VH-VL binders against q9vjs7. Designs and how they scored, part 6

Target 1, 121 residues: q9vjs7
Amino acid sequence: LRYSQGTGDENCETLKSEIHLIKEEFDELGRMQRTCNADVIVNKCEGLCNSQVQPSVITPTGFLKECYCCRESFLKEKVITLTHCYDPDGTRLTSPEMGSMDIRLREPTECKCFKCGDFTR

## First folded at step 21 (VH-VL)

Design ma6
Fold by OpenDDE, fold request of step 23:
Structure ma6 (fold): chain C 121 residues (1-121), chain A 129 residues (1-129), chain B 108 residues (1-108)
Amino acid sequence: as target 1 above (121 residues)
Amino acid sequence: QMQLVESGGGVVQPGRSLRLSCAASGFTFSKYGMHWVRQAPGKGLEWVAVISYDGSNKHYADSVKGRFTITRDNSKNTLNLQMNSLRAEDTAVYYCAREDYYHWTYGSWTYREGAFDYWGQGTMVTVSS
Amino acid sequence: SYVLTQPPSVSVAPGQTARITCGGNNIGDEYVYWYQQKPGQAPVLVVYYDSDRPSWIPERFSGSNSGNTATLTISRGEAGDEADYYCQVWDSSSDHYVFGGGTKLTVL
């Protein structure tokens, strides 16, 4: 994400959320090796941002639109360990190598109010 | 082993409709998002549509939005693409692909991000007068 | 929408290292995926999450991503590596998946 200054950030905050994460793993032959899951805590952006729409004789649409959305200004990578792994038959895997799975995901680090649609993820 | 098999391709006139199907096997179909990706002759890959693992969420490329409909039947391990109002520019090999995404749920929210790790061999769709 | 830019072609001699770039606005903040496609075949995933690799993909294939450029690196290029390569990202703003234009790799 390109860094940009937002407005109305007082209503947009970074929160912790507990989520359920699932991943299946397959081998080189396309056979399912295992399914792993865990409840993990990740960051999210949540809040309300000020938006305004007013008539305008200058714009082609006849309106000035300043709409803001609560979203991340930066993302960080997080390594998460899925601690519940099962084989294709549903049997719990307990070995050190197969009983857990590390995955990577990106989560918000800072949340701000940005103009909606101004930048991509 | 993993297998995705597309079918339903053929030659149709502009304005007509065509329904593609993808049969999946070798994995738990109902746990994965599925995609259609197309490739015009001699051109690059173009994403067409995605449907979530449970069918609750769908997204389309702007080029096909309003004309194409992606559906799935998890009981039959099938992915479908209903293509209406076909145009010449829709001519392409259409691939179904599985997304090996990480997914999490929080209330009504679903986050997913992953790679297209398995592809079918594709089915050719030709739109011509 | 979000756009990924690839060079149309890259040439490398056998045994040399090929580098295929994928440009995008702040692409370093996104996860990039790479696919290999040989003539008449379906694409094959070779790199995911910028730099991870399926276990059945040779270690010669690696990826990096920072700033505005992601790079697929193929070390010790072989004739069998000749193919089209596509980068891809997921655009969270539109929930669209975006492919680059593809790069034809020639091993001469």
Scores: ipSAE 0.026, ipTM 0.646, lowest interface PAE 4.9, mean pLDDT 85
Fold by ESMFold2, last read:
Formats: sequence, C-alpha cells, structure tokens
Structure ma6 (fold): chain C 121 residues (1-121), chain A 129 residues (1-129), chain B 108 residues (1-108)
Amino acid sequence: as target 1 above (121 residues)
Amino acid sequence: QMQLVESGGGVVQPGRSLRLSCAASGFTFSKYGMHWVRQAPGKGLEWVAVISYDGSNKHYADSVKGRFTITRDNSKNTLNLQMNSLRAEDTAVYYCAREDYYHWTYGSWTYREGAFDYWGQGTMVTVSS
Amino acid sequence: SYVLTQPPSVSVAPGQTARITCGGNNIGDEYVYWYQQKPGQAPVLVVYYDSDRPSWIPERFSGSNSGNTATLTISRGEAGDEADYYCQVWDSSSDHYVFGGGTKLTVL
C-alpha cells in the first residue's frame, strides 16, 4: 500500500472576484420601490486542498480518507454603495435619498484548508 | 405588491405525509433563498429548511432531516415542502420566508444576508391520532 | 449547533425603555436580526445587521451587539410594542439558522 498525504501543492487562497450585485427594496406594504445594482470587487476562497489516505482496519474498505475543503477562516464586513437605482418602471432615480443604496456583506479575509464538515469559527 | 401565500396544511395521522406549497408574487423569486420556519402552538420559532436561489443547495434542521424535502420551481414562483413520516412534534404553523442571496458573476461563492425580510401568513399542520 | 438565549419575559411601564437580550457564544462576531411577532400574526423584521432598521420601523427601536450579548432596545415603550421578540443568526459554518427562544414584552 502507498500512503498519500499530499506534497505541499495546496493552493487555498483569498482571491478577488468581480460580481454584479442587485438589490430590490420594498415598502411596508410589500410594494417594490426600487432596484439598485453595481459591479463590485469582493473576496472569495478558491483553491485545492489535499486529501489524506492511510491504512485502517476500522473502515469497511480498509482505508481511511480525510477530505479537506478550502473555506473561510475569517470574515470581515464590507459596505457597498449601489449607485444605479431605478424605480419599478425602469426610470433612473437621482434624488439624494433614492439614488443610491448601501448594503453590507461579510466577505472572507483569510481562507484555509479545513476537514470537510469542520464547523470551527 | 409582494406576497407569500402558504397552503396545504391540515390534520393528518402520525406516519402520514403532507405537502405544503408557497406561492410567491411581486418580487424576483429566483433572486432569493427560500425557507420554511415553523412555530408549534404557544412556542417559539424554529427554522426547518432552506433552498438556495437556484435550487442547487438545500439544508435541513436535524429534527426533520431525512423526512422532509424542500423544493422550488422558479418558472412557477413556487416553494414546496414534502413532509413524510410525520410525528406529533411536527404540529405547528409553517411559514415560508425569503432571504436575499447576492448573485455572483464570478467565483464559487453564494453569499447569504441571513435575514428573513418577508414572511407568509402561515399554514397550520396538525399531527394527531 | 449554536444556541441563543433570551429571557422569557420583560415588563416595562409605559414611556420607559425596554431592553431585550440575546446571549450567544461570540455573538458579537455575527450579524443579529430581530423580529416582532404580535398575537395571531407572522413575524416582522425590525432590526437587521445588529442595528439597522427598515425605514418604517420607528427610531425608538435600536440594536447593539458585542461580545456575547446582542440587545434590542425599545425606547419610550408603548402598548403597541407588546409582542414576542426573537433574535436570530445565520451560522455560515453549518448553514443553519438559529432563533432565540423569544421574549414576551409587556407594557403595563
């Protein structure tokens, strides 16, 4: 049997990605008031994590495989201003109160390989 | 006007099945993650299940995993919950609720806001002999 | 699984400030959401992202979140504020959504 524990060629990293972000806003009565959008740069986790395989008498197959997944180890708040706002008829909104919209999201600032299903935060 | 309308509740015996439906209108249904949240009579809120905006991811509370199946049809603006092997503890008002999901142009992430910003009126499910 | 703890009830006199707590391990690292549920009605979102409000929710409703405690504050309590209040987080590691047990607010 040959064991495989990886050779250090993992590349789990935080990368920049461009996304098209769309938000719909509604009033108390559930009537659409506007739709806002922007193209923005956000972080994502991307890359490969090595799996480990070793002999085992415990498993039905005689081998134990430990899978690792590339995911965030830390999130940071990012506030994004959407400056392309339109009413339900598609008319551009330009007033100070309706011409832009701030949204919040949490994006990864650090990515690591974790055992798949590990819920540590 | 935005609406979420649940239907399909009723009285059933333990071990039987029931299918709930939620009809959505007045918003871009395919942009949102959809949830079922339940509330037993006189009790608090309990999250039941989520389905992602495109249906590609589903998650369930441990209390219902393996018995309930959440589905959606974006062409019909409908959310469904198939409930099998019903138990007395499943007795509750079932709400459908929405969560905004950011549409990502590139990359593998689907980001969730975490908020239930709109709820239906609920449908009652009673499991009794 | 993540657990959120709320007091079962809070009572205030009219015009007084109510504070409803939501306890969780490292809850200050999460966004906290608050819902109001009046008898016979569906829940309504009143605070999101710890401290933001939908535009129709009065400024009397405010939120904070740090350490192990998030707090919903209702200034100048009114009879119309009597309801059950729930805190909620999204646990992205398990992709589970967790509610607190709820707090009944009474304005005597």
Scores: ipSAE 0.351, ipTM 0.763, lowest interface PAE 3.7, mean pLDDT 84
Fold by OpenDDE, look of step 21:
Structure ma6 (fold): chain C 121 residues (1-121), chain A 129 residues (1-129), chain B 108 residues (1-108)
Amino acid sequence: as target 1 above (121 residues)
Amino acid sequence: QMQLVESGGGVVQPGRSLRLSCAASGFTFSKYGMHWVRQAPGKGLEWVAVISYDGSNKHYADSVKGRFTITRDNSKNTLNLQMNSLRAEDTAVYYCAREDYYHWTYGSWTYREGAFDYWGQGTMVTVSS
Amino acid sequence: SYVLTQPPSVSVAPGQTARITCGGNNIGDEYVYWYQQKPGQAPVLVVYYDSDRPSWIPERFSGSNSGNTATLTISRGEAGDEADYYCQVWDSSSDHYVFGGGTKLTVL
């Protein structure tokens, strides 16, 4: 795992973000059963990381390319409840069973500058 | 009822072009990312391309990048794949698939992750001399 | 590129539990999806977000994911479960979707 050695990490941070979630639920026959939505706040990674391209005599291309990206270093699972549900006719569902929908998301808890293309954490 | 129907497959010579189409129905097409996935005869699944719900974001497998173009028309509920400079190794059944995904935004970039929850039955593309 | 490794084949007797593994570097940090494909048919999603399941998929199908291995578990195997199974992840580093090589499940 390669980290940025510069000040890139200082610019990569975990921020709050509002997400507009919409999910359609279908039955086993593929018919729309309901549509649920909610505005929720989740974490995101945002910031600048240092990247560099420099001449090199040891590479075939003549350059060393080091790209860094702001991305998650740690994730947590979060259950989110979509609180607005509607039937196919657009009528709001209010029953405890049908009036809300739980979904699973992962969100960042920490963000860092990683070498781009590095799938290891 | 959910339905994805691929069309446009056929037999073509290497170097030629072919355009595939996928007709979607039974759901709000404009709200979902769409994918092409292919499968060579007797082989496994290979992801080909993705297009975001509004067409603003596209990504391709390295094997087809620069040769294939994914597009969509939300007004017609259609997904397309323009395949240029076709090669023998492009021979496969091509599936269109819907992704039920979530978004994260980083600057001008959008990250997505979700399941391919609905698939078409596929259309066969054969590239041979 | 990110690679997912599956065994080419798994065999199970009727009524027994089948386990299909999907290996990947730190795959436990990724959401894993599983698809079933029967001969001459399109793939069908059977497990998503590591362990969740579409409502029309039997409860016999379950998933787990930790470390470097994701596992699809099919309890009380039936003849109808005979199919190819594929694991899949999204690699955020390359922005590619990656499938495993597939596993042929045989119910003896």
Scores: ipSAE 0.042, ipTM 0.690, lowest interface PAE 2.5, mean pLDDT 86
Fold by OpenDDE, fold request of step 23:
Structure ma6 (fold): chain C 121 residues (1-121), chain A 129 residues (1-129), chain B 108 residues (1-108)
Amino acid sequence: as target 1 above (121 residues)
Amino acid sequence: QMQLVESGGGVVQPGRSLRLSCAASGFTFSKYGMHWVRQAPGKGLEWVAVISYDGSNKHYADSVKGRFTITRDNSKNTLNLQMNSLRAEDTAVYYCAREDYYHWTYGSWTYREGAFDYWGQGTMVTVSS
Amino acid sequence: SYVLTQPPSVSVAPGQTARITCGGNNIGDEYVYWYQQKPGQAPVLVVYYDSDRPSWIPERFSGSNSGNTATLTISRGEAGDEADYYCQVWDSSSDHYVFGGGTKLTVL
């Protein structure tokens, strides 16, 4: 029997996605100091990959399985500023220091089909 | 009008110390991260140090780590660089630069990365025997 | 440490397109910034986020970034474009800011 191994690439893409980020900040006593939020555009991986299952006389299960899934090839870390901050009473904070919050976020930069279960990042 | 003005440069002997200052005006100083970038004569740009908007976070190039200290006074709109144990290779024009906040047109969010949109005129530091 | 590599010099005839490259390991996964520096002056930001441009910078200036190479493109080159150009990235893994070695652009 001849076994074929494909790349699995079919329709896996890096797409833009809008998400809403919310983060609460607490003081040393565990009291909420402020809540910050923003709508941001991030990358995501989305798509379909080819998988194949065929009979095999050399595997214990009786099958050769080539399963692929759409995953990130590389990641990029960003510093994103949440521009809407509020105190516990719901009043918007406007000072440069308290009116915004920086957070770190990782997003995919490239997506493609990988053999499922091969690795994690 | 946004303006950054460096001062404190001069000629010093190796092993000595020097303190640079950068005066900011025309923008909300406390909102922005600030940087020092240097350029040796006839050479390229070299990043030196960064300090966050509130001074709580600092990072240094390996070449100056342990010898230089970056600080800021938001009440006075000033950025400082304390340079200790100076070496000949520290000879350069030292620029202060503002790290800008950028955002894409598809959202109201802002990315904060190493984009320096405003620079001072620079101050010359010469370390020689 | 992360390293950016630029050619020392690039020459182009007036009216032609200049391309300045910036090489880095998987630089396509980093946002690249470009600066123009004329003699005796401070650097000026000309491209940010790989390909975006400040409104006060002419549209002749553009940028791209993929794989291991970022490129600054200056179309319809003018004498006034003669300067040193530097690429720059923020390395999130080390929290360091890194400049390329710079490229001298000559328009003759």
Scores: ipSAE 0.022, ipTM 0.623, lowest interface PAE 6.6, mean pLDDT 85
Fold by OpenDDE, last read:
Structure ma6 (fold): chain C 121 residues (1-121), chain A 129 residues (1-129), chain B 108 residues (1-108)
Amino acid sequence: as target 1 above (121 residues)
Amino acid sequence: QMQLVESGGGVVQPGRSLRLSCAASGFTFSKYGMHWVRQAPGKGLEWVAVISYDGSNKHYADSVKGRFTITRDNSKNTLNLQMNSLRAEDTAVYYCAREDYYHWTYGSWTYREGAFDYWGQGTMVTVSS
Amino acid sequence: SYVLTQPPSVSVAPGQTARITCGGNNIGDEYVYWYQQKPGQAPVLVVYYDSDRPSWIPERFSGSNSGNTATLTISRGEAGDEADYYCQVWDSSSDHYVFGGGTKLTVL
């Protein structure tokens, strides 16, 4: 039996997406101090990858599995500033120290088709 | 100055019940999620249960779900674990641990990311005939 | 259920670098935490958010996480570093917390 090995690439790509982030913060008294949010643009991986499963007489499982998943080559961390902060009463906070909140977020880069479960990344 | 002190451990027969308690001090208890983590003799760590800062959310490991109940009293700075229908495999040192976590929403998804930054010294529970 | 895999033991000579791995499916997408546990003691957090370190933990301790493997690195290994080390993640699919099986580090 002969098998064709493909790259798995089809239409997997890196896309921009808008998401709404919300984070709550509590004060020293254990009460919610503020809630901050923002609409931000982040990367995502989206698309299709070619996969195939074929019977095989040479593999222990009885199958040759060539499964590919659309995912990132790397993850990068960035700091996102949530610019809309409100106190528990719903009043917007405008002070320099309370009017915004920084959070860490990881997003994908360089999306492409990888063999699913590949440990090389 | 921060302390977590477990109590209530002991020896019980299978099928019986036991209530563990964890007394917290040195920090604002009501601000933090709390956990129970157990460790069987000579074995690894196993997460048991979590309760949110205000007690509104609880989650359990499958191995204890339906038998154990986690509660807290923020006015008394106490965390509790009611253990019913105890089994031999529940034998372990039980730790209470504080999670300094962030909870945030990513679109329609809510995430909780935090570390168990403070642990008690544990209380031993032995279930045997 | 999500599973974290650690080698049962790792041995290094004093002064050498120890590396303890924690394997999990796409673990690089999750934040990994590491705990040190010495005999008869409670666990101690040594690494959080993959690579951050509490200020009271020596700089010799560092962490990394990518792909399917997280790694705790202990440089300039000392006898005092002998302990069990556990990796841990929060599984968003089940809202459960998962520990690895633990790794016994020997410095000899």
Scores: ipSAE 0.026, ipTM 0.663, lowest interface PAE 3.4, mean pLDDT 86

Design ma6
Fold by ESMFold2, fold request of step 23:
Structure ma6 (fold): chain C 121 residues (1-121), chain A 129 residues (1-129), chain B 108 residues (1-108)
Amino acid sequence: as target 1 above (121 residues)
Amino acid sequence: QMQLVESGGGVVQPGRSLRLSCAASGFTFSKYGMHWVRQAPGKGLEWVAVISYDGSNKHYADSVKGRFTITRDNSKNTLNLQMNSLRAEDTAVYYCAREDYYHWTYGSWTYREGAFDYWGQGTMVTVSS
Amino acid sequence: SYVLTQPPSVSVAPGQTARITCGGNNIGDEYVYWYQQKPGQAPVLVVYYDSDRPSWIPERFSGSNSGNTATLTISRGEAGDEADYYCQVWDSSSDHYVFGGGTKLTVL
């Protein structure tokens, strides 16, 4: 009654990724206020996870296969300052209030295999 | 300034099809993820579908999966929703809405803003006999 | 299947503080977004990332999110704040977007 488990290495990892961030800010009337941008390095989850088999009295075969997915186990706020801001006419904005914009991302700091469909870390 | 204008709503019989369009202007359409969100009369908001900035990824609410198809044409700044096999529960105002994609050239979904920062006025779809 | 729960209605007197809750399992681990919808109008984003505001939204609107509850707080409530308010989450694992059922705010 021995059954082989799925074979292969789990390689669910946190990887560095470079992105070009652009944020266009509009008011409630749809009028553009400014465009800000930056290049930043952020994290992503990447990789494969093994499946598992266990005994079950509910399934027709007497066994249950569980799928696992690579996803974030910890998220950390990353505040990114966009330092290249321009008005709608393309003029560089340099005042402290308008010359930069902070945005917030949640980025993975750890990635693990979880049962697919679980929203936990 | 920015506009999102939905069109194509109307009264249709159950089982028929309808195509909604959303015309975008005043912003760089190809940098945004686009959504359809609906609201049945007297009810709350329900997300329907999303299409990535380049059209390469699409996701649908379970209630419409297999019946609705979201598409976009970035050369014409248009978003479309093909609705097949319409049911009475599809009766709603349909809004198009945009989502800022921070990482528009990388293809990652992880860094989407998650917010609908601008909405159209909606178009009414009524499915009745 | 992520579910967001809002009270159907909240009432406050003019000048008082309104608090609208959005309940979800471990919602504090998500970014929560809030929308205001007045009758006959499209929704308007008023809070994103739990607690940030678009630059044109008055500072009277604020948000918080911890544990199983996110809260939209509207200080010095006024008649212009009467609307339906929706919370929303992006579920990155399924790429589904989930709204709460909405809360009608009345300012008496």
Scores: ipSAE 0.207, ipTM 0.699, lowest interface PAE 4.3, mean pLDDT 83
Fold by ESMFold2, last read:
Structure ma6 (fold): chain C 121 residues (1-121), chain A 129 residues (1-129), chain B 108 residues (1-108)
Amino acid sequence: as target 1 above (121 residues)
Amino acid sequence: QMQLVESGGGVVQPGRSLRLSCAASGFTFSKYGMHWVRQAPGKGLEWVAVISYDGSNKHYADSVKGRFTITRDNSKNTLNLQMNSLRAEDTAVYYCAREDYYHWTYGSWTYREGAFDYWGQGTMVTVSS
Amino acid sequence: SYVLTQPPSVSVAPGQTARITCGGNNIGDEYVYWYQQKPGQAPVLVVYYDSDRPSWIPERFSGSNSGNTATLTISRGEAGDEADYYCQVWDSSSDHYVFGGGTKLTVL
């Protein structure tokens, strides 16, 4: 008989968080052209997962601790516009061509407890 | 212009140690995760180690765990690899490479781009008797 | 451990299309990155996020990724495309980075 906090996902959830994104842009010769930034809201995985201790003949102590981590089970692509762009001298860029930058990142859409280091995600 | 310059390679006997350095310039070093990637003569690329943008997290390939230590100094824009208990199998060109990271409001390790978008020219390490 | 499998070599005639494969279990669930390495040089990123290119990489280079196979496609192959090509993934759960064994492209 096992007693747990329901399914493994009860306290592992997808939460919104604010991040500060900074992206440097270089030309083909490796010369810096601009630095762009923004504060944006993205999803993250957050929460508690239970660890377990079980008998094992492999370890010197005769026990094995299995850790569970709250992490993404599915990701989606999100396009973010960085609206604060500056040239290498720190001067604000405001032209339509150089005053903003679109970047692509992946954010979680579902989070679950997995064994830490699980190869199947 | 963006640069990564490795140094500290050389010829060393098995069981000895070497320390590699990588000097960065032309970009905001503290924004990037840094990696060591090696390539044995005539062989393919093998990832060796990563250190997060702020130095708080490190990961190693199984082949070097316990023998190699990756470190960085963001005030000097340098990446280092301490290589102990060197073996013949460690003979390779060692590249430093960068990976872009997201900066989170709370400053923890985060999701990364996963790409090595810029590489140094490498430094040769030869382990032989 | 996760393994990426590439053919050791691919040969094409000038002007023909080269296809370099990268096999991995469920690789379509990962972003795949491709690097070009010419003799005596450091690798150069040519494709990222499966199919995106740095702006200085010719549009003749393209990538795709689905199921268990990612593919780098080089249209209208040129002698200047002769190089070793490596695929790579990042396993976010373990923070391990895995390269394929590399493919030598020859343009005859």
Scores: ipSAE 0.290, ipTM 0.747, lowest interface PAE 4.2, mean pLDDT 83

